# Designs tried in a protein design chat: VHH binders against Protein leg1b (leg1b). Part 40

Target 1, 342 residues: Protein leg1b (leg1b), of Danio rerio (Zebrafish) (Brachydanio rerio) (q4qrf7)
Amino acid sequence: AVVTENGLPIQWRKAPSDLSHLPISNTGVQVNPWVYSQRMTMLKMVINATNAYMSSMGPGEQENPLWSLPLQLGWKLKSGRLADPTPDSSSTCGSEASDPVCISPLSFFGCVNYYLSVLPFLAAVETGVVSSGGHQMLIQVPAEVAQDYCSSYSDCSTKHPNTMAKWHLFFQSLRQVSQSKESDFNKKDSILGLMWAAEEESIQTASGACTERQKLYSSPEVSFQQSSVNLGAFISAAHYHASIERSGKFMSHLPSRVLQEADSPPNIADLSTEENHALYMLSWMNSINQLLGGSLVDLWRKAMCSAQAREKGQAFLDDLILDPKFPGSSLWSIICVMSTSC
Key: E = the ipSAE of ESMFold2; O = the ipSAE of OpenDDE; V2 = 0.75 times the mean of E and O plus 0.25 times the DockQ between their complexes.

## First folded at step 23 (VHH; framework vhh_7b2m_4)

Design ac6 (from aa6 with T28I E105D Y108H; at its last fold request DockQ between E and O 0.01; V2 from the best seeds 0.00; counts 0 for: pae O 12.0 > 2, SAP .699 > .668, placed apart)
Fold by OpenDDE, fold request of step 24:
Structure ac6 (fold): chain B 342 residues (1-342), chain A 119 residues (1-119)
Amino acid sequence: as target 1 above (342 residues)
Amino acid sequence: EVQLVESGGGLVQAGGSLRLSCAASGFIFSYYWVGWYRQAPGKQRVVVAEIRTGGSTTYSNSVKGRFTISRDNAKNTVYLQMNSLKPEDTAVYYCAKSSYPSWYDFDHWGQGTQVTVSS
């Protein structure tokens, strides 16, 4: 899949650097996350505001682990996954050709991304990491599916207290961790741990809120959606360092289009070998985990018992997803061995 | 199974000292933050001190300068040296570990040890 444009997320440069162009009402700044550029701007603001605290990740702003979020959003746009999935829909939202580029509220991945963009943005503003300019941030909610979304920090905190609390903790801790006497290695691990705790919770929250949208997709696409959620647990446990480069490489193996009913990995003709392999492995991981009643993820979590173990885990995940020659039949055995080493 | 077993509590006069110990098992001790919490009668459980994997320490304002937290990774033990004890320090003291290695969240506690400071 195409996941970058000139080394940056799709339409990154087209998104304003801040929300100052938006009208200020008596109640605050009205942000419409269903406009692609505005959602991207929120993410851009979060990344820019957190760069100063991410020195432990490595040299340069490209090492900020939050880059995976705008990259994912861009991939979703480019692959058609932000579009209205309703059969015979006349809506052009979610298409790159739409003006302005919009996100369909009925998009599953658009819905999931909402919880990975709006919530962290609101938390960043609340904690003072991102400047509000003295204004309250108000989030526009689509009328037809308003129940699936929240409209402010207060509203989101009320509806999803655990999720928002984890984001709050992440942003609140950044300054303290970055200024601590801990080694860069420890700082990095701490920051990633906090970040992934929040992301994982967001994914779980989104899974619940966005579930009805899955009815609008093909069986293979739904399977991929579920497999992606499952993958989130593994990535989170491993504290995956999602730099722009590493994330870009990883996501390039994701499917470049929405899957159809006739699609069966690893034998989808118009997808690359890499894409087919990634899809197959994701499905395999999810199937095994389901078969084992969730114990595969538990074993994986156990195996991720140290920063060193997590580093190995990250490498393992890369091999699993990115190497078409990876022996999928050995997945369980390898994880078992990893778990016993802790 | 994760186990945290506190010891060293008791009755002490104001101005006195106690040293609490917590023996940890069931996890890789050296990879986790460990700390002490306390709960006074009728009050919520609050953090007293924490020690990170790298050895950095943090104290609540109420005990700063009087209490010292330390750890022995070889013995899987965390200590709390309590000096200049005050009646306000009376509480059940709990040993805690972080939920994840090198994390700011504590979610496992021992059974606690009673510390009573008489006036």
Scores: ipSAE 0.006, ipTM 0.244, lowest interface PAE 12.0, mean pLDDT 93
Fold by ESMFold2, look of step 23:
Formats: structure tokens, C-alpha cells, sequence
Structure ac6 (fold): chain B 342 residues (1-342), chain A 119 residues (1-119)
């Protein structure tokens, strides 16, 4: 899959750096996250505002671990995953050719990304990490899907209290952790732990809130959607450091188009060897975990018992997903061996 | 007990070929990255080639295109096919395994096998 333009997320440079161009009403700034550039701007503002607290990740702003969020939004656009899945829909949302480029509220991955863009943005504003200029941020939500999306910090805190609490904790802790007397290695692991706790909670919340949208997709695409949610448990437990480069490499192996009923990984002819392997491995990870009642994820979490173990887990995930010849049938046994260290 | 036993070294003329083998035991071979390192006289041990759990390979710049690493998980063996040998390839070659499943740090080494490339 294509995930970058000149080393940055798809249409990153077209997104404004702030929301100052939007109308201000009596109730605050009206933000439309169904316009692609506005959703991307929310992510840009969060990344820019958090860069000052990320020195433990390494030199340069490209090391900020939040880069995976705009990269995945860009991948969703390029792969057709922001489009209306309804048969015979007249909507042009999810097309790079639409003007403005829009995101369908009926898209599964557009829905999941809402929980990974709007919710963290609202928490970042509430904690003061992102400056709002004293205005409340009101998020536009189409009336027909209003039950699936919250529209303000207070609304999101009421509907999704655990998710908002974890994002709030992440943002309010950044300065204190970055300034602590801990080693950079331990600061990095702590910041990543807080971030992934919030991001994983968003993914789990979204998988429930967005689930009805899955009925509009092919069986192979639904399987991929479920496998992607399952993958989140592995990435979060390992405190994966998703810099631009690492996230871009990881995501470039994700499928470049929506899967169709006849698609059968690892043998999808118009997808690369890398894309076929990633699909197959994600499916295998999800299937094994489901067959074993969650035991694969449980063993992985046990194996991720220390900052050192989590670093090793990150390298293992790279090997597992990025090596097209990794033997999926050995996954359970290898993770069992890894967990014996803990 | 982890055991790595290299074989196949020797004296060879420049431009020639050698195939090194490393027999592994005492661990589940298929779960680990394995590789070849070399130590030239008076130098530090440096990576030559690595092969991952699934078979993906990495080579140092000095050997790319001339050396090929491979593994046979059924035989618990890793190989290094060395073609177009140069005098600069003269070194003791060590087989190594990663310290952890699918991990980049190596913690066990064989005895080494001498490769000498004459002009």
C-alpha cells in the first residue's frame, strides 16, 4: 500500500496547521471531521503540540509515536476505506477526487479513525496540550448516525468515559514524564505505555460502536477489519514505537484496496507478496486467538512484562508481519517460548 | 546446552568459492535469527549475513551479491555460500544465534572456522 507522499502522510501538506480558518459561533469552533483535511489537521495539531515532550523517542519530530494516526488515515483514503460501502451509493466520499475530500460516516475504518482522531484531539484541547484560544470545539455529526459519534469533550466523556480518561491521562502526563529523572529508555517506554493504553481503548470502543458498518462489506474485508482490531492488542502490549519510518514500513504491507468476496490471502493476485503475507498473518493471529479463547493475546501480554521485553516484542512484530515467509503455523509455539522469560 | 558447530573453511584462491555450514543444537532452531560473523586478524568481530525466522536475509555491504546465507530448519543448519572470494574475506567465520526468538542481539557463537583467501 501507498502510505506516504514525500515521507509524510497522504495529503499532509494540504491540511492547514490549525483550525483558525473555521467559523466561530456562539458555542465555539464548528469542526467537520467528515472533511478529510479537517480530520488530518486535528492530528497535525496533536503531533505538533506533543513534539516538545518526545525527546526520549530519539532526535527529530519524525520520532513522535503519534505518526501512525495520520499515516493510517492516509492509507484508508488511498485504499478506498473511507468510502461509503453501501451498494449503489451516489456518495463520492473517500475519493481523492472529491472536493472537498470527504469521509463517509458509514465507513468502518472512517468510524474507527474517528475514535483515534477526534477523541484524542478533544482530550488534547481539554488538557491544554493543544491550544484552543479559549473556544470549545464542537464536532459536527450527521443526525442519522449521531448515536455512533460523540461531539464534544463532555459528550465523549459521558459516552466513553474510560477512553476519554485514558487520553486525558496521556496528555496531562506528558510534561511530567518528559521532565522526570528517569533514563530516556524508561521515559520512552512510559510515554508509549500511556499512549497505547489510550489508543487501544479507542480501538476497542470503536470496534463496538462501529460494528454495524461491517454488515456492508465482503466477508474477507470483515475478516481483515476484525484482524486489524485484534492486531491492536499486540502492538499496544509491546508499546510499539510508531515513528514515521517504522509506521510507514509496517503500514506499507497493508492491503492497497478493499477486499472482495473472491479474495483469499495469501493468494490475492493483484496484491503484493508483502500485502498477502500481512493479510494472512493478521488473519492467523486473530483465528488462533479466537479458537483459544483469547489465550494468544494473554500469552503475548505476559511476554511483554518489562521495557526490555517490550522492545524485543516490537522486533518480533516486525519479523512476523514484514517477513513474507514467516511461518504462521508456528506463531502460538513461538509466543509460548517468549512468555517463558516472564 | 546450545551448540553451534561450523565447518567448511579452508584455503582458497582469490575468485574461488567456499560453502560454510553450521550445525545447531540445544534450542528450537526455527524460532531464532541465525547468522554469520567474521573476525579478521586484529579486527573486531563484525556481521557478514543474517537470516531471520522466516528466511529473510541481510548482508553487509562488503559481501552483497557474492555471499548467500540460507537455513534448513529440518536439519537445524545454516549455510553461507561464499563466491568470488577476495583476500579481504580472510577471517575466522562464526555462526551465531539471536539471544531471543526473532531478535537482533546475538548471544551464542560457535568455535569458528578459518577462511583464508590467497592472492
Amino acid sequence: as target 1 above (342 residues)
Amino acid sequence: EVQLVESGGGLVQAGGSLRLSCAASGFIFSYYWVGWYRQAPGKQRVVVAEIRTGGSTTYSNSVKGRFTISRDNAKNTVYLQMNSLKPEDTAVYYCAKSSYPSWYDFDHWGQGTQVTVSS
Scores: ipSAE 0.145, ipTM 0.646, lowest interface PAE 6.0, mean pLDDT 90
ESMFold2 (binder alone), look of step 23: mean pLDDT 87; pTM 0.874
OpenDDE, look of step 23: ipSAE 0.000; ipTM 0.220
ESMFold2, fold request of step 24: ipSAE 0.000, 0.012, 0.010; ipTM 0.090, 0.544, 0.470
ESMFold2 (binder alone), fold request of step 24: mean pLDDT 87, 87, 87; pTM 0.875, 0.877, 0.878
OpenDDE, fold request of step 24: ipSAE 0.000, 0.000; ipTM 0.219, 0.222

